# Ledger of designs, part 1: miniprotein binders against Phosphatase IMPL1, chloroplastic (IMPL1)

All scores and structures are predictions.

Target 1, 311 residues: Phosphatase IMPL1, chloroplastic (IMPL1), of Arabidopsis thaliana (Mouse-ear cress) (q94f00)
Amino acid sequence: VLSEVSDQTRYPRIGAKTTGTISPAHLLEVVELAAKTGAEVVMEAVNKPRNITYKGLSDLVTDTDKASEAAILEVVKKNFSDHLILGEEGGIIGDSSSDYLWCIDPLDGTTNFAHGYPSFAVSVGVLYRGNPAAASVVEFVGGPMCWNTRTFSATAGGGALCNGQKIHVSKTDAVERALLITGFGYEHDDAWSTNMELFKEFTDVSRGVRRLGAAAVDMCHVALGIAESYWEYRLKPWDMAAGVLIVEEAGGAVTRMDGGKFSVFDRSVLVSNGVLHPKLLERIAPATENLKSKGIDFSLWFKPEDYHTEL
Below, numbering starts at 1 at the first letter of every chain, in headers, positions and changes, except where a header shows other numbers.
ipSAE, averaged over its two directions, is called F for ESMFold2-Fast, E for ESMFold2 and O for OpenDDE. V2 adds 0.75 times the mean of E and O to 0.25 times the DockQ between the complexes of E and O.
[cut] marks letters that were taken out.
Atom coordinates printed by the task and the answers are left out, and those that the model quotes come from them; centres of patches stay.

## First folded at step 10 (miniprotein)

Design a21F (from V10 with D21F)
Fold by ESMFold2-Fast, scan of step 10:
Structure a21F (fold): chain B 311 residues (1-311), chain A 80 residues (1-80)
Amino acid sequence: as target 1 above (311 residues)
Amino acid sequence: MTPEELLRQAQELMERAYYLFRQGDYEEALELYKEAIELLLQALRLETDPKERRYIERRIELYMERAERLKEIIEEMKRQ
């Protein structure tokens, strides 16, 4: 039986309570079809020759990203011509009065893709009035000579699946037994320095902290129960919209890094297996509050100007 | 039936199959997915536009993946 209940007990759920006039099943089919279509474009490109020049690698990444995006957009528009779409880099297409906002990342982990390192994904999420309603992430695994994919999906209240099988977060209840994940932006400011210190502190007290380089993959690994937590500052909506729903529907907890209620337009995310969430916040929340006291901006970003939300 | 009618009926069956799956009615859900796949295959045989054919093929693959997983769940339950 599919679980309708999250294992988290003290953190507000972020998933949409309803999906309006479009059924969860229909939204699920379209996010899965969109992610699958984008992933097929990416799969065609994984074995293409990697030119050692920066321009050659950049062209392959850009061409693949654009082709994947076009494929995803075609699926979404074919099914829902009046929906609003937010693509990578903040590109907005469609009706700003729509309750449905599609957040797509046609190639998450572009550096990994460029090098043939097996940690990148296609990520498609749809929000209803600002809250995640359905999601799919296609993860690329194996690497050169053995590429394959793993498909994650979820609907709000419907549970999370990996390759059609129900998944749940781990039951690990001590940080000392946890495998953790984080990521770092390219800007080396106070947030970067703070997260480097968190990385050092958590490395010392846990089984290890990984930096894999694809946020959607990292969140799906928490949902699958092979890691206990993921956190990062300054992810964009397309980095997070699908993964956070998949974590929550797998029984995990999702908050801002200060412990506050999360939206995909926030500039920090902490996902976990739920039971470790308070222990993680004990270290992470004070560090995040310190950043606010230093003037680091945590205001909402990339929310389309006319998009109405129930956040 | 037109391809559009077949695709609409397949979508309706898929939605019913999804809700049965959520309720734990795996055998009934599997039969509906099989019926939906048959309708999609009929639509594919009637469709001449390459772009539309590719779209239908991807829907077939998605439904087949769901059906195969349901078969595995049912087989596992029967092994007990």
Scores: ipSAE 0.360, ipTM 0.792, lowest interface PAE 3.7, mean pLDDT 89

Design a21I (from V10 with D21I)
Fold by ESMFold2-Fast, scan of step 10:
Structure a21I (fold): chain B 311 residues (1-311), chain A 80 residues (1-80)
Amino acid sequence: as target 1 above (311 residues)
Amino acid sequence: MTPEELLRQAQELMERAYYLIRQGDYEEALELYKEAIELLLQALRLETDPKERRYIERRIELYMERAERLKEIIEEMKRQ
C-alpha cells in the first residue's frame, strides 16, 4: 500500500505521491530507527568535556558527527543495501540509479552542540524520485544537567507526529502576532546582507525573530505550532529534506523564498503555518528576486548527477 | 523460528498496525503492536551477535514508545 497526499494546499505539495515498491510504513520505521540510532551516539557525547577555542570546531564535534553518520548509514544499508545516500558535504554512497535518496544530517546545529546549547538534532529524510517520502528528526532539549530528546516523524500523506502524537501548525493569521525564525550562512554575500535586512524588518513587525542555529529544529518548531515560520538562504538538501516534509504534513506550506515550487535541491526555503505564507512572501519574494537580478545563483545544487527526479 | 523470521513477522504486524491507525482502528492496532513487541523480544532471546542484539533492542524501544502513545490516544478517546 502506498501513501498519498489527500489534501490540497494553496501551494504545490512537495511530498511524494507514491513510495514505489517500499511501503510508507517501512520507510517510516527505517527513518525513525536511523535517526534514533544517530541520536544515541550524540546523547553519549552531550556531557563530554567541551574544549571550544577561538578557532574552528573541536575534535568532539567532528568525532560525534562522524560516529552519528556511521550509525545512521549502518541502519539504512542494513535495510536497503541498494539505496542512494547523500551525506553532509555532498558525499554520495550507493547506487545512483536508485529511486530512493536518503538525505542525512547526523548532527544539525554543530555550533550549538559544541557549546552545550539545547538546539541541535539528528535529521534523516528519504526521497522517492526527488520528493520527500518519509522523515524523522530527533531534537535535543534541556541542555546541561537535564538532556532529553523529542522525536518528530512524518510520511507523505500520513501526517506529522511528535513523540507519537499528531501535531499541527499554528492558526496565527497576523504577522504582528507571529514568532518567526531565520538562519544565516557563513558567506557574507548579498544573500546574507539581504537576510539581515529581512531579519530587521520582520523583528519590527512581528513578536520577534529567533536565530537558533539548527534548520531541522527550526522547521520542526513550525510544524509543532510554537513558531509561525522559518526561512533561510543557502540551505543544502540534508538541512531540509526531513524538516520540510514534517512541516507540510503538519499542515504547513513550503516554497522557495521567491514563492516558487520547492525541491530539497533548491538554495532557499520558506516554511510557514500556511495562512501567513502569502503575507511573508509579500516581503521575502521581492527581496529574493532582487538577489537574482544581482547575480546570486539559485540553481539546484547537490542533486546526484544520475539521480532520477520527478520534480 | 529464526531471529530473521521473527523480525520479518514483527515488521509485517507493524505495517498492518500503521494502516489500522490511519483508519482509526486504534484498539486493533495496539494488539498488533503487542504481538510485534513479543516477536522482537523472542528474536532478542535467540540472537547472539552483539551488534544485531543492539539493533533489535532499538526496534523494541521504538515499538514500545509507539504502543504507549497509542494507549494514551485510546484512553483519551474513551474520555470523549
Scores: ipSAE 0.576, ipTM 0.869, lowest interface PAE 2.2, mean pLDDT 89

Design a21L (from V10 with D21L)
Fold by ESMFold2-Fast, scan of step 10:
Structure a21L (fold): chain B 311 residues (1-311), chain A 80 residues (1-80)
Amino acid sequence: as target 1 above (311 residues)
Amino acid sequence: MTPEELLRQAQELMERAYYLLRQGDYEEALELYKEAIELLLQALRLETDPKERRYIERRIELYMERAERLKEIIEEMKRQ
């Protein structure tokens, strides 16, 4: 059906306009299979005994992360031996001349996983010439004694799905009725303190701000319409690649935290239900510009040296 | 027919199903899903390598999940 939309809530789309010689359907199948395979490894580990000591929990996380990564890499390489892969634990693997870059987070929310808190995921995204082309996130829900998964997926221009059902962002049009999400990273610099102040300000004017600890899950919750927005400084490409496409394809908006056009290689992201995006930027964008004025680096990062992009 | 040929045909059917779903042709897409699953099952019967067999099994699981969900959608549409 034909529809008009307000330009005031529209931002440049980030999803790839084409996927080249590989069909969107084929990319979708492989991101879903890769994420499912990694999630099987993580699911096997969720009920393993956890040592009371720090080292015991750390070893479980590291072993699970590496095993999940190996499983995901096997699926990607089996289908596309010549593609470039950027993984959290493995770094850069494969042919840097490839137009296809796989951004893999084999275990997003490692602290939550370590404690058995039900907010972690396996996240797999693939970019075509720098733009998200297909994505899948397998979210872990329930928690101890009732673990289950929820699968999110999207292709550029194809819409977003949760467990095979089409999903859409919420219609909430006022911040005072919004549930918001953010994260704080582990570096306690000016960006961290600025975001703590934004957390305080938004807590006062919204229904609440959550700090759940898994970026891919947080973005999928915005896409599902159970939260209105997520923002965070210093996210890496593997933190964002899948979730941003899922949000956009669910009808949401994606920008940098200064309101500029987003790239997976940017150091900040603001995702929302679209209609709230300008209202959120009214507070977030000046804070982000102030950080730039103080010398905080927002240049692109983790983009492979020879990877060709059409950003 | 080799496992590789069967897997290629199953992928072609699934790509056609993807475009039919975008056009709202759910019943036709479901028939392609069923045909693709049968091809994957045939490939699994011919495959002897344990690693390759597990890969085919995962693809069958994914296709069956998609087919089951599509059946639910079709039945909901018929009731309306």
Scores: ipSAE 0.416, ipTM 0.815, lowest interface PAE 3.3, mean pLDDT 88

Design a21M (from V10 with D21M)
Fold by ESMFold2-Fast, scan of step 10:
Structure a21M (fold): chain B 311 residues (1-311), chain A 80 residues (1-80)
Amino acid sequence: as target 1 above (311 residues)
Amino acid sequence: MTPEELLRQAQELMERAYYLMRQGDYEEALELYKEAIELLLQALRLETDPKERRYIERRIELYMERAERLKEIIEEMKRQ
């Protein structure tokens, strides 16, 4: 057991060491209820007519996103009226002096949702003094004619669950046998070009690289052990807060793409099964350092001004 | 007893079940989840506000999902 524990400590853990006055069990129940409530809104919308009801896909996506967010916010505020909430695109609600910051993505994978492609999720994470404390992700599976959900959850130090069953990352120890995942932002800049080159390189040496289009789903697939790694530049806190805790609690490793200690306010993430992490960094870290030398900004972003962190 | 009081007691049982699960005491944790579900069902019978009723229903669904998975784990362990 010591060998297993020491292997997992190769990289600094990101999960909160304590949750303050609110128990991990209570935080877990509320993240799960919040994600479940948002997912009910999204599930009601998956079969709605695209061109008739909402003047096209854009309105359907926007209306579903906002309704899911409202449902999630209601659950969080009902339980913790004084907590700080960070929503998609940087919207901040509540008391900035709170130690608890809720990072909510009410509909991760909006393009996939718009097309009925079965890779999108509701993602809810809560941080205690900047560190992930509890998380839940409701993944949408099946697609048209057979929609269903799969629920992931974790607490810091408590392990990770999928539909109530304990999960763990894969033990794959060679890149040549790995299934990898990445994503791309909409801006076609040097970070985009660099990641396209990484995609090409890793496609050549692995079993394949997937680009599914929902960061929370991608991280949960690493935690579940059906993929070995996920990396992406320029994810926001709401894209990452839940997924990174679920990966770490499933026994995975989480760092910045330069190999440094990760926080949800960083602009790059590399998650893996742990064993492959050093091998992935051999290629990813130099590419990330090259982006810094070209003037790409990797400073922290979307951290609320008055939010106290113990990063 | 009020719905609020019943929900509070269910929360307390859930927290105890959580710690039992972390210790590997699955049978005892399942018993507490069953008791918590009974309290939530009592709260649901007393609650008249539709919004509050739906909130309680979601908590019951969550607890029932956890209880069913716990039963599966216990049954699988017995087979080993």
Scores: ipSAE 0.532, ipTM 0.851, lowest interface PAE 2.5, mean pLDDT 89

Design a21Q (from V10 with D21Q)
Fold by ESMFold2-Fast, scan of step 10:
Structure a21Q (fold): chain B 311 residues (1-311), chain A 80 residues (1-80)
Amino acid sequence: as target 1 above (311 residues)
Amino acid sequence: MTPEELLRQAQELMERAYYLQRQGDYEEALELYKEAIELLLQALRLETDPKERRYIERRIELYMERAERLKEIIEEMKRQ
């Protein structure tokens, strides 16, 4: 019987090697309770009217996002009042001297949520000295008339779960048999145009490339084994912190899109089932190096100024 | 015991159950989850604040989900 962890050992692991004074089990319980609490807020809003003006839809999204964030923050602060929290748009709350950084996306896939399209999530990750320690993502599925959720979770070294069951990445070993996923930001720069070309090229050689619109969902689908890879430029820490740990703990590989060691504060991510990772990098890494040569900045971003990391 | 003491004891049992499950000691882990759930139910009976009660209910739901999955694993292994 093959080890499900062996594939990720081909690339540097990103998960925290220790969680300090707080146990992985305790961190896991709190990320799960935080994500569940935020998801309950989002679930209350999924059936609110969508036949409204643009301003009304924006208000629904903003109100839901803020209410979900408040619910998540309350759970985190109730358990760990001295921890540092990084929210969507780079908002920082709490003690910068903390080794623990919570990366929270209270509503990932806001456009999908606004339209009632069933691909959005609540994502909560916690880092220890810059490395993912525990994670939970609550994915919304079904859509209008049949809303439900799937809960993903992981701890560093502890494996990944979906609805409490152990999950692992697929064993698909050829790009020609792979289902791939990517995403795009709204800024049409060189990274955007480069990824559009990668989308076209990979669409031609694979079973297809999806653009679902929620990074945390996309990474969880790789971890679940229903897609082989996800990549995207210019993701922020709250987009990635939970999903990358869930992929790695499901036996997948996580790198930057140049093939280098990944940090949650990096501006590109490639996650895969491991076995396809080198094949994907054959095309993705040269494209990413070309962007660097054109002056695209891939330095770390959104890392809190005084946050100590062991990257 | 106060609700706070019951919640802390339930937390300790959950942590022990989590590590036993990782070691493959599924039956012992399940018994600890059952005990933790009982402590949470006791805390819920003593708690009067609606917000705190809802928080305890969410923890009970989480532990019950974990216990149910663990039962499924044990039953599956016995069928082999």
Scores: ipSAE 0.601, ipTM 0.878, lowest interface PAE 2.1, mean pLDDT 89

Design a21R (from V10 with D21R)
Fold by ESMFold2-Fast, scan of step 10:
Structure a21R (fold): chain B 311 residues (1-311), chain A 80 residues (1-80)
Amino acid sequence: as target 1 above (311 residues)
Amino acid sequence: MTPEELLRQAQELMERAYYLRRQGDYEEALELYKEAIELLLQALRLETDPKERRYIERRIELYMERAERLKEIIEEMKRQ
């Protein structure tokens, strides 16, 4: 029996209600071509002999990231010369008055890529007036001597696909039966310490918590139903834009870690299979509220100044 | 017919196929995918710019992947 997409969630939908003058089909084709083109650059790099000195690995990461970004930008600009593009580290190019914002991560999981650990991706999302409209993530699997890819895609209201087949989140309804994922930011502050305690607590009550190191991959694994949830503080728009739409279109739930309505420009994300979402928030939301009371900044970030949003 | 006209026609077919697939009309969507691929192959034969040729080749690969997957889905549904 083929699996069906489930939209059974009680949390506000984050996907764009419309895509304006550009059809969902056209946006889908371009996000998939862009992600595919970036992934071809990354695949060429993983198969090259490499110097495992610190400088050699650092140069490989930087060169691959830049080449993948250039390849993705070429595809986007060729199709939509007037659109706004947000790359990693907040680089902005294009027309700031555009309703369409492309959020590009040309190499998600750079530490994993550097070591040849099979958990990294190319991630391309496009927003319409601040809301995810279409997405594609190309995940790298296998590892040294057997590299391959798995392609995820979604359009707002159109469902989620993995290698062209419909996918859906798991039906797991108890935390004790769940496989969970999290990640940790570079800054070792109160948010980091709080998430380390959440990691410890959830490890004790679930089947385990993974720390795989690539946010787009982690979200796609929730959408595919092989993990039940992913959460992390301090993710940037390019880390989240594609993955959150893929989760939501696979029938999952997406909120801030305080349980509030999610925006790609928020500094926290909780994605889940939906049914576990309230149970996860019982621990995560109070911890996140406590961080706000300690003065941790959860204001929107990396939103281009002139970019018009409707939430 | 110019390469640009062929590429436009292929995109129109893929847009129709997208909505047919969403409605569960998989066999009709597959026929449109095949027609779109034929138009892209014709565009590739007419195109002389190496950069444009590479772009068309990537679109052909994407459309072929979509067609192969849809064929697998149709075969699986008939088997059941």
Scores: ipSAE 0.588, ipTM 0.877, lowest interface PAE 2.2, mean pLDDT 89

Design a21W (from V10 with D21W)
Fold by ESMFold2-Fast, scan of step 10:
Structure a21W (fold): chain B 311 residues (1-311), chain A 80 residues (1-80)
Amino acid sequence: as target 1 above (311 residues)
Amino acid sequence: MTPEELLRQAQELMERAYYLWRQGDYEEALELYKEAIELLLQALRLETDPKERRYIERRIELYMERAERLKEIIEEMKRQ
């Protein structure tokens, strides 16, 4: 009997093998400038009074999100006027024939931002022919009275950095010693119910599962080695594009929640420190396959029409 | 030289510095970042458009952050 078949899993890299005519260094500079510029807009808003009325909080969030997006778009367009840009809610700007697609989340964790809870970020990623090429995430930390930021960045094949220092995923090799993270959408469908069951199960067998509320932050925490894994159903490209590259370049693994090869346009993500990835999939992959059998749609989404990919 | 010419030259130096940094040539990378910063400062002195000045300032800050990290790496290596 061969008992070692399951130990052979190696996950395909998702990062772009080339960046075409634009150097990785140039793409990195622009994602970092874009994320930094958006973060400056958000930082100006973190200490503004929080009106407890629904409209007051919603206006602050919307105004900040729009101003951050405008600032990011200005940086990207100034450097690359012919590139394609995919913003939050699927808004598309630019030339669909471009090989370069910028995936921008100007304020990830809007509920946390609204309440002054210190877990939100500005996230900027750029894809080359569908594959992540460069990424930056500016995380907001501290909270009221002590706001600060932490900057993550990566290029495909270039490694991952936090505040200019090289980072690596943790070496934790047992689920019972792992700190895990997940997130939930606001639609209470079968995917939501299934992930609540996974949350309950993993909370019982690990050191705990966190629900922090910002996907880019969650992925960066895996890359930094302070958590072992993050998974979530129904994330959009702007939620994932930057974070997945940062995890992979920090030495982590990135797949769909069924264990298949990940694309930024997929509807599920599992990121981990790599060594725990097969153990996590033992529980997560069957649950995800069961959702497919119930008719939950996992086809690619938000891929711009006519955008050429080498997925 | 125009601000645009200075900015182009600074970017070329930055790309070379990034390559050297990745190869572990930290001292050479630092010198190129310092030269790129000086070119950006020259561009800033010539630029009169407020939006362009703000953009140059952000690039200077980014390059200075990279230079400071390289200085830290070099000093750590000298202690070993």
Scores: ipSAE 0.519, ipTM 0.850, lowest interface PAE 2.5, mean pLDDT 89

Design a21Y (from V10 with D21Y)
Fold by ESMFold2-Fast, scan of step 10:
Structure a21Y (fold): chain B 311 residues (1-311), chain A 80 residues (1-80)
Amino acid sequence: as target 1 above (311 residues)
Amino acid sequence: MTPEELLRQAQELMERAYYLYRQGDYEEALELYKEAIELLLQALRLETDPKERRYIERRIELYMERAERLKEIIEEMKRQ
């Protein structure tokens, strides 16, 4: 019902209009079980000794990421042996003729995990013909001596939940009263420099801009209503697939940073509480158009070659 | 009944419970989740493979969380 009405809204909805032959309920159960299973692996690793050497921390991160991914893949394949799976760095597993594409991030916020800083997550989203159909994110909170988790989930048209409770974006209607979030990619190109300038500008006019370091967590915080917006250039599908659906189903808005219709395969995202979206775009969209004029590539990326999409 | 048959029936009940939840039929949805949980508990008692047992346990935990939330919604609606 909400999805049907969304065609009348100012920003196009990104959630799938249908899920084909697999029910939304079944997709939801599997994204939640997959994320839960991956999170159990991460929780076992969270209290493992952290040493001061780079190599020791790097090995812990890599081993945990790999084990979490294996656990998630086992759940997905057990339920849907013929589905397509897109993992970190574009690794593709399964049948490219499938309408269902699972986008998984087995450990979002690896630097935070390495340091025991409480902002990292397991993120699992499933797309139907290119559009988010169901999502779950398990966020790690508390930190050393008091680790805990909270679970976010959504289905297209079904609303968003945190620990089984319905959540909604904030109603904050002025940037001067907003808490904003952004992130930065590892390449220090024109997009990085542009976002540093946006960070400076928005810090000056808002209550502050956070740099927490885990895209899925950042988007879930917008959906929960404890922040008003998150934006970032150069995010990959596995960074975004789950979080964008959770934001949209919590009543938020999702676009590219130029204000155009978002797909999981786009290279920029702006999520917000909706009411602030036009005000944010007033500053962000011109900066993004300027990047295009400088030759920064905003073409779709990491879309599997033969994957059928209805974007 | 085999564990597989119990798990299949629990899945069917869960899917019906989800659709009832979306329609606002919270009391009926809760009853179906309770029934699904009981079927999963029966499957867990019959299952001997550790990996399969843990998978069933995770499903039980998920369904119990959904059932508890439905109880809260129903109780709140009665007060209004």
Scores: ipSAE 0.639, ipTM 0.890, lowest interface PAE 1.8, mean pLDDT 89

Design b18H (from V10 with Y18H)
Fold by ESMFold2-Fast, scan of step 10:
Structure b18H (fold): chain B 311 residues (1-311), chain A 80 residues (1-80)
Amino acid sequence: as target 1 above (311 residues)
Amino acid sequence: MTPEELLRQAQELMERAHYLDRQGDYEEALELYKEAIELLLQALRLETDPKERRYIERRIELYMERAERLKEIIEEMKRQ
């Protein structure tokens, strides 16, 4: 007999406690319609010929990204003309006095998409006063000759779904039995070097660490229970807004990589199945504190200047 | 009834269905999703704009996906 019980977590919840005048159901419908509409654009592009010159591949990625974003924006604006929108490039559209901020990644995993590697997604999250309220991620699976999608969604306090079915994080309680995921930014600074060291250390003590290249997919895989944790430095709000809510609503834990309370505007994220979270922080938190001591900036970023938050 | 009025009524039913779904009242939620889908199908038959028709089709797909999962959950619960 399946009853919905809130999974025990030891970390502050990040999901919005209220959604104001707009119901969670209405926000959910719109994030799902927006993500699905963007995914239809991406699906039309997956079988287009790949020009092997860098310029040709870059044009296909850029054109697909822009067309997906336009499709998502049309859905959001049709339903909520006065809401604030933050796009992948950091572009801000709409009314900064709005309590609702849409964080949109129209094509997460652009390198994977360019190569036809089956790990990319459309990601749409909406925040209420800075806190995730509703989310949807459409993951692309299969690859050339057999493309398909898997749809994730969540509302704050409403649980997480994959293809309409309730999902939960894994119950794995030992790092040596865990499959972990990380990612790396393109700047080879102290944060990059530190995460390479964490990658090496965790590879030695776990079942392995994956570097798949799409943050929204990686977080959804933790929520689905097929990986135990994902962490990365330097993710932007559009990389995280949907995936973090989906993980939390699947019973997972979400913090900064120093163990502090997470916001979508923070420059580090650690998501896990909850049970392993303290064990992961034993290695990750000291490394992150050392980066702060070296002058690496972990202040909030990409928060629109006039956007009112309850962080 | 106009497509816009049918869409508004479907929205109200969906919001009630979602609330009951969150409470675990799956049977009542399913009935409200079915009513919402019927109103969306009526709106689709009246709508002539291709973009609006495609938008209604996407809403029907979303409601049907959750309704099918609720049917499966209810049948599984009946089997114990």
Scores: ipSAE 0.641, ipTM 0.889, lowest interface PAE 1.8, mean pLDDT 89

